# Miniprotein binders against Protein EXORDIUM-like 6 (EXL6), part 12

Target 1, 305 residues: Protein EXORDIUM-like 6 (EXL6), of Arabidopsis thaliana (Mouse-ear cress) (q9m8t8)
Amino acid sequence: REPPSQIPNGTLDLSLLWYGQFTPTQKERVHDFIESLNFDAKEGLDPKVSAWWKVVESYQERFEVKDIYRQKKSNRTVAPRIKVKVVRSYVDEKMKYGKELTMGNGEKLVETAIGNMSKVVPVVLLSAQVRAHGVGFCDGTCQHNALAKIKGQKEPRRYIMVSNPEVECPGECAWPFHTADKGPRGMTYQPASGEVGADALVIQLATGLADLATNPDLTKSLFKSETTPYNDDVKKNHESSSMYIVDPATKCTRVFGSGAFPGFTGRIRVDPITGGAFNSHGINHLKFLIPSIWDPKTKSCWTPM

## First folded at step 16 (miniprotein)

Design v4 (from m2 with K11R I19L)
Fold by ESMFold2, fold request of step 19:
Structure v4 (fold): chain B 305 residues (1-305), chain A 97 residues (1-97)
Amino acid sequence: as target 1 above (305 residues)
Amino acid sequence: SPEELKLYQLREEIYFLELMIKYLEELVREAEELGDPELIKFAERILEFLEKLIKELEEALKELKKGDPEVEEAKEKLEELKKRIEELRKKLEELKE
């Protein structure tokens, strides 16, 4: 059979674990952002969240992905689309492991988010009541895209963990919605949702999703299917690629628009009705502030505006 | 219409510019009071960005229909902001010397 002319589309299935108490705004904001990744209607307002996600998807045009699927050479290769879906949610409002997590208890939350599903990405969301230092937050790190060793499994599992920083470390992880603890103080802005924690969670989740979806470890599981041939022999060269940029959204931390520098977000917009700062649009004309993504071709951060 | 949407989005950028100008006016007053050269350099970088942005917004507004009251209102606002940017430039040049 002929190789397909483009890489087939895939789905990124998320299993969410909500650890602690979250407001309705926080829950809705996260779900609206995820849905906005898939929203690419021409009637939508620019800049779009989905246009930002297309930059993430474009990382799949690297040579090793094309060779994996034995794609035909084409002058204009079309990047695959990656639909992002929430397939299951767990809620632990009582905080089974308390409010001060350890790495071990953090890994148990990842296990719970995985449940019996072999091909999900677990996403652990920690509420403002949680002290997340013990799992690595608030010391230069505001979200995780990491590997966890799961009891009873041979391979580690990749996960995303985000934490509402509104109480524990707002000066580290809620800028520009809170003054920064270090570096130039800079101007701060109001969150478009009305809640610092809700919009900070979106920035962290966006960063984690982008870093995860650009990681070649996912290429095999994301796009290997019973209907598309998959060449496992390329596996030998994934870790040695010099063009792979590790965690390209984390590399652009605190860059939100063109012209950014420490203490300055770069070019963004502010809604004159709500006062909320944003750089992109999602479903229902909702406005989001999302991070930038490193672009190795330009050797700079790709910004939504 | 397409022009109404373009004006709406320009107003969102003009509002961002206005907020940044207000912030910069306070920052320059602080820099003058303290005599802090690092704060002066930080303010200078922001002002350079705002000077470029306001030129882009002026050009974008000129492409819209002349005589439209809402377009003219936005142009008047931008002219006010331009004068404030020019005053900030003068103050910063005095502080650098």
Scores: ipSAE 0.842, ipTM 0.938, lowest interface PAE 0.5, mean pLDDT 83
Fold by ESMFold2, look of step 16:
Structure v4 (fold): chain B 305 residues (1-305), chain A 97 residues (1-97)
Amino acid sequence: as target 1 above (305 residues)
Amino acid sequence: SPEELKLYQLREEIYFLELMIKYLEELVREAEELGDPELIKFAERILEFLEKLIKELEEALKELKKGDPEVEEAKEKLEELKKRIEELRKKLEELKE
């Protein structure tokens, strides 16, 4: 098997900052989803959230990464796991910067989520109370996987930011749990958690995590690959690149099952007792609706079902 | 049991199908009233998907234990939905003329 020092390199340590007021359901839903990424028990129902995460992990099977691990072990053809852990959770219910954020205050929230930790991925969650348009939401964007300039640091830090869209832009960022603002009027469904905001947060967080974890810079860092087919400047990557796709979950926005098209989720399930729509299972028999992931090999979205 | 679990999950897909059929019935009525070619096109794409899905669900139910009352109940429900899909196909073809 691999040396012990290389297994910790495949861990995503998340530092969560909860900005504003969230319901217990919203907090539990996010934590349960994150825990479900690591849950690979044989006994659970399929499709599993962990199986979806394995597709994300498969980006680690690039030839550079596999060559490194194949030299160490002949059985390295299976992608290493990326364990996702919440290592800090900070709550700002009083909203230090108010309800209307600027880009600058957004960066300060990222700085707060980082604290003094050098190896965390800060995740800022904005409650429904926040007018998130000022930090780039609700205008074609429902989650961020981006870089922030941190005071006193030369290099920007990568972060995820998600916003509960149930008040400001549910038609853009909470579909299919709310009617869409643009495109065909599609069927809507009840959220499996019972709260539009809770399940929308999961969709957006899942999208951001998948986009982050497939990022070439993260893959290079995790597995010590020195070279990719492209320059280290990821801004020069184009969608037509055959080996790397920037933001593969965002590329499949609003695709939740096979056969999806604008206005239609694709193949999913609905619980006849609760009315909740879902396409995957996590811990504690929980049901989640999670996004699809662009597969550059098939030139289509890989769907949970 | 494995059979009970398969039936449970098939019921979740059958319920999804039922909800989509109800939605499509409303959409086709709206398309008739407005004559909107974009609604007709959208309805056609959804109907094509539902026709494929119901066939797959029928095949999955046939693999389950014959004579089981709950399996037979699911088959009966799916047959009811199949008739609604066939009626929608007829209405949509008339509308396209």
Scores: ipSAE 0.846, ipTM 0.940, lowest interface PAE 0.4, mean pLDDT 82
Fold by OpenDDE base, fold request of step 19:
Parts: sequence; structure tokens; C-alpha cells
Structure v4 (fold): chain B 305 residues (1-305), chain A 97 residues (1-97)
Amino acid sequence: as target 1 above (305 residues)
Amino acid sequence: SPEELKLYQLREEIYFLELMIKYLEELVREAEELGDPELIKFAERILEFLEKLIKELEEALKELKKGDPEVEEAKEKLEELKKRIEELRKKLEELKE
């Protein structure tokens, strides 16, 4: 079957599970950040969170759609948009599966986040009360973008799980708002929200979302419509393109601006009033610090600034 | 106005620069005390970045309305920061000897 002439716009329906107690600021920052992804206001301060998300969306260009290819020749490449929406938000303050998570419990959390929804992306957020070592946190990871086997489902489901960066390896997960555990002692900045746990959480969530949204497996699920059958064979050929890497945000971890190197964020801005560090603007001119993304075209980390 | 907005953004970058200079001053002191060549190299790399940044910011300010008190204040701030950078360069060169 001929590949579709155009990749349709996709939608990421997020199902959030708040496992434990979260601050209002944490919840607000997460919601504000997610809403900022598709906020393409003509008027606003640059850089924009939405511009960052456009880079994520550009990874869809790996799918050679005739129209996209033609547009590339005309320098008018219109990448399909990925609309991100929270379709469910479930709070488990009682922590049904306890505070100490095991791999088994982790899977149950993912299952809980999915519920009865077959097409949602589960996002599991773990509170400061949770000990997440049992699910692999503090072992070089601050967020999980992974596949979970779900009971009753034949195919594993992609999920994002984020631990609390203030309590779970803050030297790694809360940088640059916390002193780094390893490497040169870089400068520490204040979070724009006023809460380290909130802004650091957004960094991890952003990383997970970017990695997830650029993942070929997810792309297949997002853009698979009854009307536009993606030929699986075409995907294999494009996935082999050395140009597009897996987990592009993770690849550019700790890079927040141009000129970054280990121990230094790169070029960012700091609000003189709040002292908050940021490199992008979201809805209502909210300031965010978001990670960079590997740009396959330039073979470098794309930075907001 | 667009110019006011630009100035506002430049102030945010100037403040970043100021914070980094302060950090670097502390770092250089530490490097001097410890005699750690790796720390010196790290400091030098930061300094090189800041030297480039300050030049860019200076050029950006030149594009703004001349005679604006707020612009002039920003220019004055950059001049102060430039002096601090020059002093840091001098100190780092001394540490390399």
C-alpha cells in the first residue's frame, strides 16, 4: 500500500496518575507546562515552549511522506502536529500500593494510570513520600520512558514515570537547581516557580515526553488511523536512518542553552525579580527551564537559547 | 514596545551574566587555593563563554535607542561586568604560570 500522502496530526492523550501527595505548585507547573506545548501564540516572548515542542514534532519528518518530501524541496516543511492533552488526572493520596515501590507495583501503577483507556499515554508521577529505588530510580535515571507489560494486553504500553527529584537523587535529577553529585561544581540556580521540586519535575517530564513523542513505536500508535494505514515496512526503512536517534532529550541531558558543557547549563536567562532560571516561555508568559533536544539535521543539541 | 521588551530580555541575560561572574570569581578563588589544574581549565572554559556573551550583549544594547536612561544603565552595568571579567582573566593567567 502506498504510504499516505500526508501524515495526519496526532494527539497524545495523557493519563496522569499522581501517586502520593503533591504540592499545588507541582500540580500547577505540570499542567501549565503541558498546556504550553501547543500554545502557539503569535504574540509572546521568545523562546517558547511551543518552539521546543515543534522540534519534537519535527522528528515525524523521518516518515517520508510524498507531500512532506515535496515540501522539503520547497523549504516549506510542515511537520505534523502533536497535540498533547490531559484526558485523565487521578490522584492516589493514600498510595494503595505503598510507599516502597517494587517492579511489580510499578507495573500496577501504570495499569492504574491506563485504567480502561486503550489509547492513553500513562504518566505516573511519584511524590516525595515514595521510595522509588525498587523501580530503578537513582540508578542513572530520573525518569522512565519505557514499556510495561499490562495485564490483559498483548502489546506492552509505553509509559512515563517520574520520581520526585528533590528526594530521589537531587544531585542528578534536580540539577541545576541543586548541586551536582558528580563532575565540576556548577552554579546552582533558583527555580522560576519557587519550588525546586516543581521545576525539576517539569524538566524530567519534558525529557520523558520528548523521548516518548519521538519514539517510532509511539508514533505508529499516534498516527495510526483507520483512514491512514501506516505501512509497517516503510517504518523500518526510516527507523534505520542513522539521523534519527532514540531518546533525543536524554541525549542532550543537562544542556539548557547554547555553549553548554558538563557542569554548565549554557546560555539561559534569570529573572532579576524572582531569581528564577529559565530558557523558555509558556502560557501566560510563564517561565520554564526545559531540556535541549538532539537535532538530527545539525547533529547537535537544539537549545531554546 | 518592542524595544522595551528587548531591553527587558537583555536585562535577564545581563543578570545571568552577573550571576555567572560571581560564581566564577568564587571558583577561581577555590582553584587558586586547591591548585587543581582541572578546576582551572573548567574556570577558563566558563570565562571564555562569558567573554563571548558580554560582547554579544554589548552589541545588542547598541541597537537600542541611544540616550534612553534604562539602556544607559544597562550599558553601565555591562561595563562593570566587563571589568570583572578582565580581572578574572588576569587571575587565571597568573594561575597558569
Scores: ipSAE 0.845, ipTM 0.943, lowest interface PAE 0.4, mean pLDDT 89
Fold by OpenDDE base, look of step 16:
Structure v4 (fold): chain B 305 residues (1-305), chain A 97 residues (1-97)
Amino acid sequence: as target 1 above (305 residues)
Amino acid sequence: SPEELKLYQLREEIYFLELMIKYLEELVREAEELGDPELIKFAERILEFLEKLIKELEEALKELKKGDPEVEEAKEKLEELKKRIEELRKKLEELKE
């Protein structure tokens, strides 16, 4: 019997739209984070951003893998990797639609992010200068994973929209780098990047990406039709609603380490030199603070630490 | 070396612990001043976490090379922090009375 074929990797091709003015640190931080998702260095400091992303990838286990990819000997269903790449980056520093966004303008931003690319996931990043209340931010969240109707397209497109909350609602979305507006203020930490907006933005992006990548509706889009590792018929039935939840990162919002509770991050690390709080390492040993994610296997928030 | 890396990571956790203890000390003072039972409960919850953390860190340090000056320094730091935690426990207990 021919050895089982390697499970094909999924892909998330991101088209970034930077709406507003971003600092170099903010841009770099986002890029570094994205690159860290698939950076599986054998050697390095733990915990790793990539380990966190593996939990995201594990959501693919809910689908039945084709027999050709089943490894006979290892009861371990190897989840396919989801490779995340930035395939486009567009900057609108002038903010074509102004600083105050409406829902309508938000959709236009998504359209702009998509451009003429049919297979990309648009990621709209809103700078601190943007007032994003009109698109539903600063009301408990600063990220959206949602569907937008795109002009000329029959099917709605999934998008991620994230906002830098450092000015508009730091108490809601920049915790623990800012005092929380609700509940216990908790301990506040320095961002590892040195910029609150950068690290807060990464938290939002991480949440959005995780929620998007774990969405069952997107599974087909993650794989080329010819290379899908899953049987078509079984895709819907194994979603035991009890194990695999929608928006698993959102579910575990503000949980950054073990032992977390409202007003407390949980177990994290702080760089004694920079004062930066982190719970994971990315590329080049960059330190990140990333949100926890609901682990369907343990039915709990998986924390890097 | 792997051991050096481990120590480095432990130092980061120790520093976290230290920051949290400092925060908790302030919190306990505030709780005392305000007499807010909810704040006291919150402080207690943090304290419990820190007590567990310090034990884990102590155990982790025991696995490192004995006699290493840096390891010993870390142990000494933990001992200091442990004393501070104990004091916080006493204060919180007094506030509950």
Scores: ipSAE 0.859, ipTM 0.943, lowest interface PAE 0.5, mean pLDDT 92

Design v4 (from m2 with K11R I19L)
Fold by ESMFold2, fold request of step 19:
Structure v4 (fold): chain B 305 residues (1-305), chain A 97 residues (1-97)
Amino acid sequence: as target 1 above (305 residues)
Amino acid sequence: SPEELKLYQLREEIYFLELMIKYLEELVREAEELGDPELIKFAERILEFLEKLIKELEEALKELKKGDPEVEEAKEKLEELKKRIEELRKKLEELKE
């Protein structure tokens, strides 16, 4: 027998644009990580990537169900699930705008990733060959969760941009798979995929997805549907709680396990057969190292272990 | 079985601990050679964490089947690591002086 109806799942439909040249491992790793966000089977290994994603989903608890939907008699408060999938991919190996991106050309890539799709989140992935300082990378920033003004559209669009940091700034954005460029000289580890760039992209994409999906300006996009009335004034009718912060994964940068401090990941695991460092499991028994997320309920960085 | 999985995952944590101890042994040697107080402070903080972690892993192993050869092998490994941690603590206290 089916359980009582819950709030409908939100959807996060991603449109990927691969700018530059990526290895098959890099592409596969990113897709496997995204699929692992939805993987919550009981027979899966703990800690799970999906358990980490549930902390992201819990940010929607700042809105009551009746406030998200025009429902006058809801008496349940349950965190909604957010299903994540890639609905389209674009590839630009020739790098139309060259290896030196500007903010303007970066926004054109976002427009390309959107195409004519009204309900997608564009994700622009920059290969290691791209010198991304012109779009703000490698100066305190390893991923973007930002707004772009799209020609012909009244409202700006939220997007994610990540860069493979393997060449340009590995010490800033590929730690712990590369020696840190600043701060204490800490232990480094091998990436579980075998490629520094692949696992660094996962860390940065995970951070961007978490920061994006927890942003209240995404609530309408996540839950609006043809058949379920959505309350367009939900944010207007409720002041945000100070318990919930903006960019909660960025808040926990370089925290991968309990007890972390600068130069030290915290408590993680290392596979004695492959040598790969990880803190979570996804589909097909794959092992991932993913960042922490600020948990408003504990007022601390939630770590997979 | 659940117990086999628990032992397998404890071995992954024990290997993490072993790698951290190896790293710390090299770090402490470098700190002595350079006389660098920042390295000493960093090493101290790592060692303090490892001292706590090894206690947790010892307790987790005690909950597993007594007399199991694989469990006993893991306990022996942890005892080796514990001795290395004790040696690191002694060396680090000498450097702080």
Scores: ipSAE 0.831, ipTM 0.935, lowest interface PAE 0.5, mean pLDDT 85
Fold by ESMFold2, last read:
Structure v4 (fold): chain B 305 residues (1-305), chain A 97 residues (1-97)
Amino acid sequence: as target 1 above (305 residues)
Amino acid sequence: SPEELKLYQLREEIYFLELMIKYLEELVREAEELGDPELIKFAERILEFLEKLIKELEEALKELKKGDPEVEEAKEKLEELKKRIEELRKKLEELKE
């Protein structure tokens, strides 16, 4: 029908800061997950990580079909594609601010991840060596999607911070790969990567990315680098709808498959060769366990399977 | 082939089912020892889900080539798991009495 270049495209350029020591598996797992978000090849296995990401993209559905496909009398809308990529990485293995972080030191790490880049999304990853309770982890929160004041900038910047929870609070933030501290005594599983910390980081990063990319405050920054048509009036109309919610992945915390309830992941799969639990596939047939996303059309958590 | 992929993915779900059955068998033993109504209720919710899942997996296996040794092996495994689910249901109903 129409050339693909006429469909709106957004970008989510990530600047990663690796604070502390991470294993090669942890670094590779995070990068493989990010690459899998836009891997939609026909030969890929279902359920796909990219199908999950399309639910995130659907929150930005603003463009009317008549404007994209030159069809008269159509009131339907179409979701944009949002390309996610890592544009820079910083590594601080020596931990400049020590192992016990404060909110102030946490914000300095965000500033470091931003550097001089005006349109990146900073992502701060804290290793298992870090006691992150001082920045709000392990007290009901397993990842941050928050605002930080940045020196020399008029408006605060949105950031993602995730912590490897395998030492400090695995029972709160690494379930189902570790027994839960509270609530029903549910089944636990092995991580598909072989490392609890690596797969827990993916769950938390996926949650933060989904919550960030669905946030209407980010819509302009997502599409500023594209030459595609964009109608701010349609955005305002959708943003004022009572059907849209804030932080739709956080709303589905611990939901990994259909039929989930407290203490039960819902329907997932387990690889009988490796023993790893998963609900989606990425690049190279890699298997991931990723969180669900609230779907306002069904008023329920959209699950990968 | 498409059928080989379908069977491969069904085996991943059958293995998930097997692990959940093992977990539930231990949970029911614990519920009996403690007499905890909340454990019984939690176990029943899980069992209801597993009963629904095994029916779906049985139907999916029926759509595959009859006589294929690997398909027949998966059917035999699922029949074993079905019997364990039925025994769990009987045990759980006794605990509720």
Scores: ipSAE 0.848, ipTM 0.941, lowest interface PAE 0.4, mean pLDDT 84
Fold by OpenDDE base, last read:
Structure v4 (fold): chain B 305 residues (1-305), chain A 97 residues (1-97)
Amino acid sequence: as target 1 above (305 residues)
Amino acid sequence: SPEELKLYQLREEIYFLELMIKYLEELVREAEELGDPELIKFAERILEFLEKLIKELEEALKELKKGDPEVEEAKEKLEELKKRIEELRKKLEELKE
């Protein structure tokens, strides 16, 4: 079969599980952020969240997706788009497994997020009231992009789990909206949403999504179809490539603008009315602070600003 | 207008600059009190960044319409901030001695 002339756009269908109590602002902020990823408005304020997502999408090109599909003839390096949409949202306010999560319970949450849907990316969001140490949070990170073994499925499923750190470990995961626990205290800012937990949660989600979307394993899931031949042998070569990096957003943790260094965000903007710090705009000109992404070409963290 | 939007964005950056200068002023005071060389180095690194930023913002404002009261206000603000940066530089140099 002849390789397709163009790499088809991929879709990330997210199934959200809200574990615990979330404020309306937190829920809205997450939804607004997700919608902002593919919002390519010609008119608007720069920088844009969608521009940030385009950098994420560009990783597909960097990993020679063209080679994977044997599209050697096309000199046009157009990275496929990754459309992100929420296809399911489930709320567990009662917290079926309690406030203290174990690894085992964490896996069950992933299962719950998947439900009966075979092609969704489960996203588990943990509220501020959840103690997430048991699932590996608040030890340098408040998000996971990982594989889980799901009961009844032969292949592990990739998931994102994020925690609102505003109560459990704000000094680790809510900077710059909270004073950092380690290193220089740095300047602290107000969240653009008005809620520390909301903006911190978005940072974690953004990190998780970027890391997921840039993972070579995702390429297979996103673009492999019966109609689009996928060369599995090329995947192995990508892992050995000097251009390959795992979790590029995690690598750039706490870098939000140009000139950043430990204890300093880098160049960002602050709304003089709200005091909210941001580096990008989403839908309806909403202001977001999102993490930087490692650029293997420049060997530096790419920032919106 | 595009120019109004640009000015709006510049104001957001100017405000960032102002906040960082205020922070740095506090940091330098702390560094002086503690005599912590690491803190001094950290402060210096921030100051260097701010010195570059203010120059960029000044240049950006020069590209906007002259005589606009809002633009002039922004320029005046930057001049004030520039003076504060200069004072910080002097203070840090004294602390390095």
Scores: ipSAE 0.853, ipTM 0.947, lowest interface PAE 0.4, mean pLDDT 89
Fold by ESMFold2, last read:
Structure v4 (fold): chain B 305 residues (1-305), chain A 97 residues (1-97)
Amino acid sequence: as target 1 above (305 residues)
Amino acid sequence: SPEELKLYQLREEIYFLELMIKYLEELVREAEELGDPELIKFAERILEFLEKLIKELEEALKELKKGDPEVEEAKEKLEELKKRIEELRKKLEELKE
């Protein structure tokens, strides 16, 4: 009859750098999605973006993170809440490094997003004006969740980079809102926001956040209490565990609902008024299409619907 | 009410099903013109999914109030879509032979 064990709650502070010009819809869509992660209201329409985020939070239980925090092992452990907050937004509409980015300039953008903040996750958003192939986009990669060495810092920093794909590589990175370049072309849908780039950026950001928040190397930064012990030996051990999977949202690329296969999104919904495709609801009943997350216990993608 | 919300969400899934049927009808026409066995296999996988989905939606509608005009309208729409799925099944079986 005893209550479930509680893993300590955490925060994920984001520093956004908007590189290039973005429409108001693109900016609002990204911010609305981030706010929707924290929206735990009991009423509201299912499936919820926050329910999807709770699956991400549950990875703290599934990889035996309790041992990392030197807590009780229990099958009734309550997953932590991870609050996601934008603590800074910086806009570079002039594109200091031009439209053709190199890997080195990409890392300088990450440094700019970090600034002097020691406990943020930099998120670099590249507008459709940018040719991002030079920083690794479009050749099988539609978002980054990666490490960068930062001048003056001993430890490398985790970052997320997303790129609006509607001009450079829509057939690689904007499906199902654009016809795919390879494989079964499949049915395409209208974006719920009305803009391909806005909804593609949300898919990329959602993927990056899920991959980042499930990464055990970031467990310490997710929980800002110095009174919570952290066991470094268990962290190293969990990185080699068979239960751990690297980048579980990326592993479910192009899976948006149950029954998905190449060329088919799986089970989703379509708004009869707007024609927009979605699989979740956020704040203000906004509709989002968000990625699935690999579940190592079922050896399948956990889908929003 | 809970039933109004359930019907609202079922209509969104019925619309998804309708769009998928329209897409599949075009895909089958292309497969017929080309005689491409890979395109036929792809269409078959989609059709199998739609056949399962429509059964689930039928069962969900049966759990709603009988005689409600909006519920009966949704059931009639789903029956129309079921006939289109059956026509697609017949055409695909002809193409596989």
Scores: ipSAE 0.825, ipTM 0.931, lowest interface PAE 0.5, mean pLDDT 83

